# Designs tried in a protein design chat: VHH binders against Uncharacterized protein YNL108C. Part 7

Target 1, 262 residues: Uncharacterized protein YNL108C, of Saccharomyces cerevisiae (p53929)
Amino acid sequence: AIENIYIARHGYRSNWLPKGPYPPPPTGIDNDVPLSEHGVEQAHELANYISKLDVKPEMIFSSPFYRCLETSKPTVEALKIPLYVDRGVGEWYKPDRPIIPEPATHEVMSKFFPSMISPDWEPSIIPSNKGETEEDIFERCHKFWPVFIDRVERKFPNVKTIMIVTHAATKSALGMNLLKFSSAKEPIDNKGTFIRNGSCAIDKFELVKGENESIPFEEREWKLTMNGNTSFLTNGEEMNWTFMNAFEAGSDADIKARRAAE
Key: E = the ipSAE of ESMFold2; O = the ipSAE of OpenDDE; V2 = 0.75 times the mean of E and O plus 0.25 times the DockQ between their complexes.

## First folded at step 2 (VHH)

Design d19 (framework vhh_7d4b_2; at its last look DockQ between E and O 0.01; V2 from the best seeds 0.00; counts 0 for: pae E 9.2 > 2, placed apart)
Fold by OpenDDE, look of step 3:
Structure d19 (fold): chain B 262 residues (1-262), chain A 121 residues (1-121)
Amino acid sequence: as target 1 above (262 residues)
Amino acid sequence: QVQLVESGGGVVQPGRSLRLSCAASGFTFSYYDMGWYRQAPGKQRELVASISSGGRSTNYADSVKGRFTISRDNSKNTMYLQMNSLKPEDTAVYYCARGYWYTSGSPLDYWGQGTQVTVSS
């Protein structure tokens, strides 16, 4: 059974930089923007951090979007572990967005990331092509987990630690579902703490109940043991996002986020 | 240059209403999610309400649900916050903020100067 789940947000995006021009999406798909040079550096720092962990991921499941694959690449190379793409951990798009991007195909992505993406993995769930409300994405993630974990455990029965590389909203929704909250918009504790989603921020969830694979996923219990860790990043937390979309007042992250956008 | 200018704040008694406005310029307003935040003395800034680029989706803090309404007029590059049934706890500086167009998972990146709202008997 899966015992440890890391979830990381992608690195600093190219279009977060204060000044353009911004590189077009390599895939030609709207919103499928690449990492900035800084983001790539973050991805390497993340990989370095992960490589030093006592409990290392044995597999990566990435969002199909380019920035997530870029973020994953250094970790894959460092640990020499397989990477699969699952659309279920793809980006969140609101319904009123004029275009809801669909990710590039495996064939297209493989051109950009040769030999990195393992082909034998079907989507656990497919995000709506009409966009998603906050409730929708939360539900998507809710439905995603049991399907995903079942498949992972069936196909890889000896794997105990996995990593997901995804987006801020999806990361939050995934985590909050693991913690059995009913929404991603509520704090995880009495102190008002939220799951933190800076660029290349990484969460860790540990199984505390349900170690037997025969126990349905819904009956398993998880603990958040690492919340949006960015301590390994040179610049610390940047561009944190939550469903409440708030920065801590006066935080370095808040200042940097604003500066980066100016 | 991106600019967000809040207006409509003031001093009111509990139970009264205020309507805040945020005038946006220097960017394609209709491409961005927008939001209202507030910061009370000694407290952290918190989200009050957010609205999608097209205005079809809104989100509210629990503390203001049913009392506050966020809206926008993209033809006027303006976002609004109708605040009804105001409470002393609503006293804060209210800030207008811009979100990213590119993804709903992106943080807000620009803020206005803020407007003071004081609710006191």
Scores: ipSAE 0.009, ipTM 0.237, lowest interface PAE 9.2, mean pLDDT 89
Fold by ESMFold2, look of step 3:
Structure d19 (fold): chain B 262 residues (1-262), chain A 121 residues (1-121)
Amino acid sequence: as target 1 above (262 residues)
Amino acid sequence: QVQLVESGGGVVQPGRSLRLSCAASGFTFSYYDMGWYRQAPGKQRELVASISSGGRSTNYADSVKGRFTISRDNSKNTMYLQMNSLKPEDTAVYYCARGYWYTSGSPLDYWGQGTQVTVSS
C-alpha cells in the first residue's frame, strides 16, 4: 500500500527567460515548451536531493507534457525507477483560451524519451479539452486520487512510495484534495500557510500513523510533511504560484505581471 | 558561450575504423545528453547516436548498430564516436550536438562545425 507521495512541479521553462530566441516546442504542440538550461539544472539538483533521501520514490507518474518528462529524467536515471505517464496530472488551461493544447501521444513522447516511459498505463482521468475553471480542476483532482491509487496498489502491491511530476495548479489541487480541503484557496493550517508551488518544488505527503488498515482511499488521512521544498536549488524558490494569481501559472501574462512588480 | 568542436574525421577505405571526438565548453557538460548527427549530400541531417548525461544509456540509428559506439568522459568534457566497419553509406559530415532529447531532425540547441568522414576505395 502507498504510504508516501511526493508531488513536484516541473522546472524553469525556456520561455520564462527574459530574452529569446526560445527553442520551438520539440513536439510541435502549442505550449509544450521545453525546460530552459536553468530548468535542466534544477531537475538535476532535484534528482541529487531525492537520491539522498531516506524514503525514496520507487516510481514516477508524470504529466504527458514535455517539460514534466524533462524534469523527471534525471531522477529516473539516478534511481533507476520506472516512469509512467498519466494524463490526469496534466496542465490546467482556462476555458477562455482560444486553443486548449492536447498533449503528445505516448508514441510521440517515446521518441523523445526512448526507454524512459513504461507502457500499459491507462489515464486515470482525461482533462477537459474545452479548458477548466478553478472548480473544474479541483474536481478533476478529486476524482483522480481514488481511481489512481486503487490502480497503483492493485498493479504494484509492494510499492510504498511514489512521486508525481506535474504543474503548479495541478500540484496545488492534488495536495489540497489529499488534505481534504474543499478549495485550493484555503490555508492548510491556523498560521495561514499555503502549499508552495515554485519551479522544481517538491511536496511530501505521508499517511497518518494509525491509519494503516486496508481502508478505502477516500477514508485515509494524509499529512503534508514537506511543503514545496526548494532548499536544494541553487537559487531557492522561483516562480511560486497559487490560485490567487489572476493568470495561468507561467503564462506570458503571469511573467509580464511579475516583471512589472520588479 | 556553448562551444562544441569535432575532430577525428578523414578519408578511409571501407571496413576501416575512425574515432571522432567532441570537445565541449561553456556549460556543465555532465548535465546534458549529447549526440552525434550526420548529413550526407542531398539528405536531411539525422541522428547517429546519443548518450545520456551520466553515460549509462545510449541510443543508435539502426544503420549503425553494432558498428558504432558512443561514449563520454565527463571529467574531460569530451564525447566520442568509435566508428568500426565503415561503409561508403557512412560518408557524411558528422556533427556533435547538445540535445537533451532525441528527435528525428536537428537538435534544438547547439551544434559544432562538423568533421568530414569519407569512406571510399
Scores: ipSAE 0.011, ipTM 0.418, lowest interface PAE 9.2, mean pLDDT 88
Fold by ESMFold2-Fast, scan of step 2:
Structure d19 (fold): chain B 262 residues (1-262), chain A 121 residues (1-121)
Amino acid sequence: as target 1 above (262 residues)
Amino acid sequence: QVQLVESGGGVVQPGRSLRLSCAASGFTFSYYDMGWYRQAPGKQRELVASISSGGRSTNYADSVKGRFTISRDNSKNTMYLQMNSLKPEDTAVYYCARGYWYTSGSPLDYWGQGTQVTVSS
């Protein structure tokens, strides 16, 4: 019975810095970019924040992309909790992207993050290798949840609190599906509020108690109690992204547009 | 500005021990993975040992496993390499480095000047 779900976005990417040269992906995989020095600092601030919470995650499920593993590492070390990789919370790539990156294998990831990545977790869903429309990523996250929660609760029946470390689009799609919305472009309330997706921003979803504790995942009700919280970061919210943006989150086009706007 | 300063190298006979130190400044030391690399004459620079930011995870090259121990003291901004049972093949310039695993785009800016270790009779 999972009662609390934290969902965090990775930290500030190396290719988001105003000028290069940018470090090549450590894995050699297209778009498998590491955090900047600033992003590493954000990841440590996130870990420090989580370490002070009353309700702490008991395990982490990370996207296989380097930036998400790097973001997770300080929290793994601070809390001494296991980390599993689930491709189902991986990055969103549009179908017109020339190459849809295949993430690193467990063997390759373990070379860069020794003793951090637990084996024996298969992906709950595998993102299309042909890319995804906005509708596709939303549907992926819709299908992800019941499979993922069933597997977590079956394998770890005493675990109540988990954390997912992922990407901006995936974080929005996961959260909007938990709240039972029909698309990632809807506001979460009648005031026009959207899920916030700054670098190292963290959401908290809490299970509504009572009858919902004993029902199948599809029938459970969740409450968003923390929306893209960045209050613990020295620089606060940076690089917020929503599906209202014209470009893929953190893409070169997105970064170029942000720089031009200053 | 990132600065890394190695010390503790020297000339020793096979079977002896040396302890290398790397003093770091110009960044929040406790936030970064650190490593020791070495470069023998005429060879490429290779990783010897690495240590996570919190000191809880370590990794060693097969050639030094069981003989070398990496550690760090975040309160002193210092990383150490304890080298036991030294062999002639350990002869190299030893460098400390920050963030190379996480792909520093400028490895020279994140490397120390090196400290020479020579193991000979």
Scores: ipSAE 0.011, ipTM 0.395, lowest interface PAE 9.3, mean pLDDT 87
ESMFold2 (binder alone), look of step 3: mean pLDDT 83; pTM 0.847

Design e01 (framework vhh_8emy_2)
Fold by ESMFold2-Fast, scan of step 2:
Structure e01 (fold): chain B 262 residues (1-262), chain A 123 residues (1-123)
Amino acid sequence: as target 1 above (262 residues)
Amino acid sequence: QVQLQESGGGLVQPGSSLRLSCAASGFTFSSYWMHWVRQAPGKGPEWVSSISSGGGSTNYATSVKGRFSISRDNPSKTLYLQMNSLRPEDSAVYYCAKDYYWGSRYYYGMDVRGQGTQVTVSS
């Protein structure tokens, strides 16, 4: 049964740099933005950190968005582990967004990341093509877990440690669901602590109860032992985001608001 | 252990009203969608109504829409079904059911049900 789950946010996006214009996305898909050079450096620092952990991921499940695949690549190369794409951990887009981007197909992703993406994985859940409210993304991640864990344990019965590479909102929603909270806007303790979502930040969840794959997800208990860790990054925590923010993580509006506050 | 205890059923005449109650324990009641399902003799279970974890969203089977009202009181961990204008075809054992998914918005089936409460509409 799965005993450890790492969840990491992608690295620093090219469109987060203070000066544009920015090149179009490599895939031509709206919002399918690559990492900046700084983000690529963060991805390498993350891979180096993971390679030194006592408990290492045995496989990666990545969002289909270019930035998450790019963030995963150094870790795939360092650990020689398989990577699968699961649309269920994809980006959050609000319903009022003019375009809800459809992520790249396996064929398109494989052209940009040759020999990295394993073909034998179907999405555990597909995000709405009409966008999602805050409640919708939380529910998507709630539904994701029991389907995803069951499929991983059936296909890979000896695997105990996995890593998910995703986005800020999705990372919070996934983690808060693992901890059995009712929304992503709650603190995780009585001290007002929230899950931290800096670029290339990594969480670790450890199983407390439910070591047998026959035990349903709802009866398993998890603890957060690493919260958005960025201690291994040269520049530390950058671009932290929570659901208390008014804007989509990493959107132009989000970046403008952050800079206006300075 | 998840426990659901239904009450409030009985024998009533057509056109009468009944209010069913379901006392829940063994799980975080306020985090789950809750459902009412019924089963008549010789028939499979029929979904009747659903209510969101916070009570802001409700759904009804077309056969009961406008006659039944589902509600919940999270502090007391109790689910209710107000049944008005009862008809003979409403006769069934009524079960309170917890959804499969924590925080789910849709009925995915009866994860856990209580022992049921019998409703008979006849003279």
Scores: ipSAE 0.000, ipTM 0.101, lowest interface PAE 21.1, mean pLDDT 85

Design e02 (framework vhh_8emy_2)
Fold by ESMFold2-Fast, scan of step 2:
Order: structure tokens, then C-alpha cells, then sequence
Structure e02 (fold): chain B 262 residues (1-262), chain A 122 residues (1-122)
């Protein structure tokens, strides 16, 4: 039964640098943006950090977007663990966005990340191709968990620790659902704590032991023991995002607004 | 010492309203999600409603949705259940229960009060 879940955000995007020109998406897909050189360095720092943990992930489930696969690569190489793609942990796009990007196929992703992406994993849930409201992405992550964990536990009954590599909004929605909240906009405690979503930030959720282990997944209790940890990164926390922002995490509009405010 | 003490139950006619209260002591009330659970004679416990530490996340069993309203007052360490349009099938002992830490959607709890009896009968 799964006892530990790591959830990490992808590294620093190439289009987050203050000045272009920015590289085009390697896949040619709109918004399928690669990491900057800085983001690749963050991905290596994340892999180094994970390699020193007492409890290491035994497999990775990644968003299909290039930045998440690129972020995962150093950890896959360091730990020699399998990586599966699950569209259910993909990026959040608002319904009013002119184009909702469809992620690359397994065939296309495998050309860019040869020998990294394991076959034989069906999406646990597919995000709407017409975009999602804030309520929609929260509900997607709510529906994702029981389907996903049941499939992981049935296919890999001896696995206890997994890692998900995803995006800021999805990371918040996944974590808040795992903690049994109905909104990603509520602080997790009476000190005003929110889940932190810096680039290459990593959360850890641990299953509460005891009687909880005998109940169905939807009734299990989870504890957040690491909140958006970036202490291992040379530059610390960068590009934190919350659902209090008006814009999609890391979008061109989000970056433009951040730069205008500074 | 952790304590949960329910009050506000009674005998009422169908269609009536009651407000249940639960006074908490012996722990930091606003660190925990709270639940209302009921148990009718000869039946197992049935989860009724849950509220997160801040009151920002609230859930109801289908059988009570639209009729019952859960709330909390963290400064006074009190949990409430406003019950409207009561039906004979709502008759049960109502228990206040403490969840683990944050928000809790399903009835996993580590402490429960003594209960307060609600009887809906003409």
C-alpha cells in the first residue's frame, strides 16, 4: 500500500527569463515550453536532494508536458526508477484561453526522452480539452486520487513510495485534495500556511499509521511533512504561485504581470 | 485532557428545527477538522457532516444536504449543527467527533463525545 507521496513542480521555464528571445517548444506544441538552463540546474539539484533522502521514490508519474519530463530526467537517471506519464496530473488551462494545448503523444515524447518513458499506463483522468475553471481542476484532482492509487496499488503491490512531477496549480489541487480540503484557496492551518509552489519545490505526504491502514483509500488520512521544499536549491524558492493569482501559473500573462509589479 | 460535550438535542415534531452544539476543551480546537456523526438504535454510525479547521471546507451526507448546516466558532471552541426540516429518520444520538489535523472528507476521527439524543416524532 502507498505510504509516501512526493509531489514536485517542474523547474524554471525558458520563457520566465527577463529577456528573450525564447526557444520555441521542442515539440512544436503551443505552451509546451522547455526549461531554461537555470531550470535544468534546478532539476539536477532536485535529483541530488532526492538521492540523499532516507525514503526515496520507487517510481515517477509525470505530466506529459516537456518541462515536467525534463525536470524528472535527472532523478530517473540518478535513481534508475521507472517513469510513467499520466495526463491526469497535466497543466491547468482556463476555459477562456483561446487555445487549450493538447500534450504530445507517447510516440513524440519518446523521441525527445528516449528510453525514459515506460509504456502500459492509461491516464487516470483526462483534463477537459475546453479548459477548466478553478473548481474544475480541483474536481479533476479529487477524482484522480482514488482511481490513480487503486491502479498503482493493483499493478505494483509492493511499492510504498511514489513521486508525481507536475505544475503549480495541479500540485496545489492534488495536495489540498489529499489533505481532504474542498478548495485550494484555504490555508492548511491556523498560521495561514499555504502549499508552496516554487520551481522544483517538493512536497511530501505521509500516510497516517495505525487503524487508518485498514480503511479504503478515500477514507485514509495523509500528513504534509514537507511543504514546497526548496532549501536544496542554490537560489532557493523562485516563482511561487497560488490560486489567489488571477493568471494561469507561469503563463505569459502571469509573467508580464509579475514584471509590471516590480 | 481532550473533551467534547454535545448539547441541544430533544424531542421535536417533524418539520421542526434544532441547533446542536459541541463544546471542545483540552486541545487547540482550530488545529482540527470536526465532524458530526449520528447513530440510530440498532444501526451503525452514519457520517453527517464535516468542517475543516477554518470552516472553509464543508461537506454533507446526501441525506441531510440542503437541510442541515455545519459551522464552527474557533474563539469559543464550539462546533454547531443547525438542523432544519427534521424528519423521523433523523432520530439518532448525534456525536461530535475530532478529525485528524486539517480537513477530513470521510469519517476518520480519533475522539468522540458522549452524544446528544434527537428524537423526531409526532
Amino acid sequence: as target 1 above (262 residues)
Amino acid sequence: QVQLQESGGGLVQPGSSLRLSCAASGFTFDDYAMHWVRQAPGKGPEWVSSISWSGGSINYATSVKGRFSISRDNPSKTLYLQMNSLRPEDSAVYYCARGYRYGSYKPYFDYRGQGTQVTVSS
Scores: ipSAE 0.432, ipTM 0.739, lowest interface PAE 2.4, mean pLDDT 89

Design e03 (framework vhh_8emy_2)
Fold by ESMFold2-Fast, scan of step 2:
Structure e03 (fold): chain B 262 residues (1-262), chain A 122 residues (1-122)
Amino acid sequence: as target 1 above (262 residues)
Amino acid sequence: QVQLQESGGGLVQPGSSLRLSCAASGFTFSSYAMHWVRQAPGKGPEWVSSISGSGSYTNYATSVKGRFSISRDNPSKTLYLQMNSLRPEDSAVYYCAKEPWYYGSGRLFDYRGQGTQVTVSS
């Protein structure tokens, strides 16, 4: 049974730099943005940090978006562990967005990340191609967990520690569902603490109750022991995002609001 | 309300030992896990060690395992870090923290005191 789940956000995006020109998406897909050079450095720092942990991930499940695969690559190489793509941990796009991008196919991803992406993993859930409200992405992550954990435990019965590499909104929704909250907008304690989602930030969830695969997911209890940890990054926390901002993470509206608040 | 006060730092030579203390107030000390976190100049904070509320479970960063020992005295509401075989790389401001380690950035630290400076140099 799975006892430890790491959830990390991708590194600093190339389009977050204050001035262009910005590189076009390598896949040609709208919003399939690569990391900046700084983001690549963050991904290496994340890999170095993970390689020194006593409890290391035994496999990675990544969002299909280029930035998440690029963030995962140094960790895959350092630990020599398999990586699977699960569309169920993909990016959040609002319904009023003009274009809801569909992620690259396995063939296209494998062209850019040769020998990294393991075959034989079906999506646990497929995000709506019409976008998602805040309630929709929370519900997607609610439905994701029991399907995903059951499949991981059946296919890999000896695996105890996994890592998911995803996006800010998805990371929050996944974590809040693991902690049994009813929305992604609630604080996780009585001190007003929220899940932190800096670029290359990593959460750790540890199983408290339900240590065998015969126990239904709904009866399992999890504890958050790392909340958006960025202590290993030279520049610390950058580009934190929460649902309280009301904007898509890294969107033009999000960036404009950040600059206005400074 | 929650207050933590670190002490015991100083300037020592490589191979020396130091014991750090953290005096806690404003909460039920025995009900919470406690942590030691350090921050070297120009670096982000690094988690060092943790101890459960009862003292029954301890954890250590790989870099200090075998050299450092965390302990607590719940009646006196005091957390300790015994540091042996100190290295120049251990030079940092050391902070104690309440709650599980779940903040990554030094800019987000809460429930910590002012810290105590440890300098390992010849």
Scores: ipSAE 0.000, ipTM 0.104, lowest interface PAE 17.6, mean pLDDT 85

Design e04 (framework vhh_8emy_2)
Fold by ESMFold2-Fast, scan of step 2:
Formats: C-alpha cells, structure tokens, sequence
Structure e04 (fold): chain B 262 residues (1-262), chain A 122 residues (1-122)
C-alpha cells in the first residue's frame, strides 16, 4: 500500500523572467513553457535534497507539461527511478481562456526527453478540454485519487513511496482532497495555514490509517508532514500561489500583478 | 565583451525584400539559440523568429510565417533574417537576441545591440 506521497511544483518558468518576448514553447503548444535557467537550477537543488532523504520516492508521476518533465529530470537521473506521465495531474486552465492547450503526446514528449518517460500508463482522469472552474479542478482531483491509487497499487504492489510533479493549483487541490477538505480555500489548521506552492516546493503526505491496499481510498487517513518545503533552495520560496490569488498561477497577468506590487 | 550588431535595415516600399544580419562576438555563438525581436514606436517588443544552436529547430510568429526566413552561419558567427513581401506593419527596430537553451529551458532574451531600423512606406 502507498504510505508516502510527495507532491512538488515545477521550477521557475522561463516567462517569469524580465519582460519578454520569450521564445515559443519547444513543443509549439500554447503555454507549454520550459523552465528558466534558474528553474533548472532549482530542479537540481530539489533532486539533491530528495537524494538525501531517508524515505525516497520509488517512482514519479508527472504532469505532461514540459516544465514538470524538466523539473523531474534531475531526480530521475539521481535516483534512477521510473517516470510516468499522468494527464490527471496536469495544469489548470479557466474556461474563459482563449486556448485550452492539449499537452504533447507521448511520442512528442519522448523526443524532448529521450529514455526518461516510461510507457504503459494511461491517464487516471483527463482534464476538460473546455477549461475548468475552481470547483471543476477541485472535483477533478477528488476523482483522481481513488482511480490513481488503485491503479498504482495494482500495477506496483510493492511500492510504498511515490512523487507527483505538478502545478500550483493542482498541487493545492490534490493536497486538500487528500486531507479530506471540501474546498481548496480552507485553511489546514486553526491558525490559518495554507499549503505553500513556491516553485520547486515539495509537500509530504504520510498514511495514518489504511495500511492495507484492500481498504478503499476514501477510508484512508493522511497527514501533511512537509508543507511546500523550499529550505533547500538557494533563493528559498519564490512565486507562491494559492486560490486566493486574483490570477491563474504563472500567467502573464499574475506576473504583472506581482511586479506591480514590488 | 559580448556584442550583437544588427544591420541591413532601411526604407523600402511595400512588397519589397530586405535581409537583416546580426554579427555576434565575445561568446561561443554556436552554443546559443538566436532570435529576432522587433519593436515599433509606442508598442512593446514582439518576438519574430527563433533558431536553435544547430539550426535544426526554427519557429516564426504567426504574423510573419511564410514571408520571413531565419538562418545562421556558425563559422562566421552571423544570424540572418530574410524578409519578403514587406508590409507597413513590419516597420520597427529589429534586434537580434541570444538565449541559452539546455534540456528544454531558455535563459532570458539578451538583446543589447542598437538594432536596425526597418521602415516600410511609400
């Protein structure tokens, strides 16, 4: 049964650097932006941190977006663990966005990340191609968990520790569902604490109850033991985002608002 | 020491062609993605085209696709932009820019030359 789940946000995006314009995404897909050089450095720092943990991930499940695959690469190389792509942990796009991008196919991703992406994994859930409201992304993650955990435990019965590499909104929605909250806008404690989502921030969830894989996911209890940890990064926490923010995480509008607030 | 020097602009009539050049010095040109960026008066900068370090990957902005061609000559450390069927809306200062691309990431655009003025007018 799965006992430990790490969830990390991708590194610093190329379009978060000084005013563009920026080169197009390597795949040509709208919003499939790569990491900046700084983001690649964060990904290496994350891999180094993970390599020194007592409990290490045995496999990675990544969002299909380029930035998440790039963030995962140093950890895959350091630990020699398999990486699978699951569209169910993909990016959040609002319904009013002009384009709802379809992520790259396995064939296209494998050309950019040769020998990294394992075959034979089907999406646990596919995000709507018409975009998602805040309620929709939360519900997607609610539906994702029981399907995903069941498939992982059936295919890899001896695996106890996994890592998911994803996006800020998805990371919050996944974590809040795992903790059995009904909304991503609730605090996790009586002090007003929220899940932290800096670039390359990593959460850790530990199983409290439900050690047997025969116990349905809905009856398992999880504890958050690491909240958006960025202590291992040279520049610490950057680009934190929550559902209380006015704009989508990492969008041009989000970046413009942050720059104006400085 | 890093220098990018644009040239080849001028005043031309609609439908004309121009070939822009960018001479690079002070760095290993063949290690960098190269780009063309333009800026018209009163407007923000607009990315026009990019070419990978080897020349194998080329992209164009929708507004210029089919009319412009980017190329590079690594031995001479020169980037080119062949502009055909020029339109008044192409009038701008054109800058060349470099980015370091490694394993899918891009550094910030480094465009630092004086640019070369292209004016398309009758």
Amino acid sequence: as target 1 above (262 residues)
Amino acid sequence: QVQLQESGGGLVQPGSSLRLSCAASGFTFSDYYMHWVRQAPGKGPEWVSSISSSGSTINYATSVKGRFSISRDNPSKTLYLQMNSLRPEDSAVYYCARTRYWSGYYSPLDYRGQGTQVTVSS
Scores: ipSAE 0.000, ipTM 0.256, lowest interface PAE 12.5, mean pLDDT 87

Design e05 (framework vhh_8emy_2)
Fold by ESMFold2-Fast, scan of step 2:
Structure e05 (fold): chain B 262 residues (1-262), chain A 122 residues (1-122)
Amino acid sequence: as target 1 above (262 residues)
Amino acid sequence: QVQLQESGGGLVQPGSSLRLSCAASGFTFSSYGMHWVRQAPGKGPEWVSSISWSSGYINYATSVKGRFSISRDNPSKTLYLQMNSLRPEDSAVYYCAKDLRYSSYPYAMDYRGQGTQVTVSS
């Protein structure tokens, strides 16, 4: 059964730099922005860190957005493990957004990341094309876990450790659901600790109860043993985001607000 | 006390359409996901479809995908299932169900209704 789950946020986005011009999305899709050069370096530092862990991921499940695939690439190359795309760990977009971006197709993604994306994986869940409220994304991640884990364990019965590469809001919602909280706005302990979501930050969840695949997912117990770890990054934690923020993570409005506050 | 009342079933011919309704009371309808579940004679319950509280997230069993459409009206506290291109295999008692808190599985539901019978026969 799955005993270890790593969840990482993508690296520093090109549009987060103080001044443009910013490169257009490689796919031509709005909001499908690539990493900055700094973000690519963070992705390499993440891969180097993972390659030195005692317990390494045996496969990666990535959001279909370019920045997550780009973040995953150095780790795929260092560990020579398969990568699958699952739309279920895709980006969060609010319902009042004028356009909800559709991620690139498998054909388009494979053009930019040749020989990296494994076939034969259907999305565990598809985010609403109408956008999602805060409650909707939390519910999406709640529904994602049992479908996703069941499919992973059926298809790969000998795999014990996986890694998910995703976005700030999705990372928080996934983690809080795995820990059985009812909201992404709760602290994870009695000391006021929240999940940390810096660029290229990595969480680790370890199975405490339910190590047998016959135990239903909802009866399993998980412990967070690594919370948004960025200790291996040269610049440490950058661009942390929580559901307490007023804006979508990494959106133009979010970046404008951060710059105004400095 | 949670109450769910299904209606709209009946006897129809293959290829016909039916619209099922579920009137909900005793809880804040707009705050919960809802499901449709069916049970054919001599068989266990089969999950058919689910809808989130906002209608932002909707799922269907593969057996009904493309033929059935789930929707809700939060002001009237009513859940709907539009069933098109009905087949004999769709014959069952249909129940609406409130999603259980903390349940991640479509089949982990609290159904309180008496159900509505759908029979597809020529």
Scores: ipSAE 0.000, ipTM 0.127, lowest interface PAE 17.2, mean pLDDT 85

Design e06 (framework vhh_8emy_2)
Fold by ESMFold2-Fast, scan of step 2:
Structure e06 (fold): chain B 262 residues (1-262), chain A 121 residues (1-121)
Amino acid sequence: as target 1 above (262 residues)
Amino acid sequence: QVQLQESGGGLVQPGSSLRLSCAASGFTFSSYWMHWVRQAPGKGPEWVSSINSGGSSTNYATSVKGRFSISRDNPSKTLYLQMNSLRPEDSAVYYCAREGYYRSSWYFDLRGQGTQVTVSS
């Protein structure tokens, strides 16, 4: 049974820099932005950190968005582990957004990341093409877990440690569901602590109960042992996001509001 | 001097309404995201609501969604929280907070003195 789950947010986006013009999305897809040079450096720092851990991921499941694949690349190269794309851990887009981007196909992604993306993995869940409310993204992640864990354990019965590379909102929703909370907007403890979602921040969840594959996902218990760890990054935590924000994580509007607030 | 000052709290019965105000001074209010945060006796602070610099986008904690409404008047440099259908669990000191963004990832870089709201029979 899976015993360890790492969940990481992608690195610093090119459109988060104070001055443009910004590079267009390599895929031509709206919001499918690449990492900045700084974000690429963060991705390398993440890979170096993971390479020194006692318990290393045996495979990566990435969001189909360019920034998440780019963030994953140094870790794939350092550890020589397979990477699969699962749309179920894709970006959150609100229903009132003018365009809900459809992520790149496997063919398109493979052109930009040759020999990195393993075939033969079906999405555990597909996000709505009409966008999602805050309740919808939380419910997507709630439905994702039992399907995803069952498929991983059935196809890879000897795997105990996996890593998911995703986005700020999705990372929070995944973690809060794994800890069996009812909302992504509540703290994880009595001290007001929230899951931290800086660029290239990494969570670790460890299995407490349910080490046997015969135990249903709903009966398993998990503990958060790393909360958005960024201690290995030269600049520490950057671009933290929570569901308390009015704008989508890392959107142009979010960045403009952060700059105005500083 | 840069400061925020809350007002409008009080003692009310369950089901009542209150409107909180927050007067800002010493900074360009219209440039900042603003928040309401509350702290109940014996508990940690809880985020309640946020509003962007222009007032076009708002967010609410699930516990208050549909009952509370955040708004702002940039010319008068005032933030508001309209609280309807108040419950005993809404009893807390309510703070107006300015969103600051730092490498340390602090949610708020400026907070007022707070205004007490008590909901009891």
Scores: ipSAE 0.000, ipTM 0.123, lowest interface PAE 19.3, mean pLDDT 86

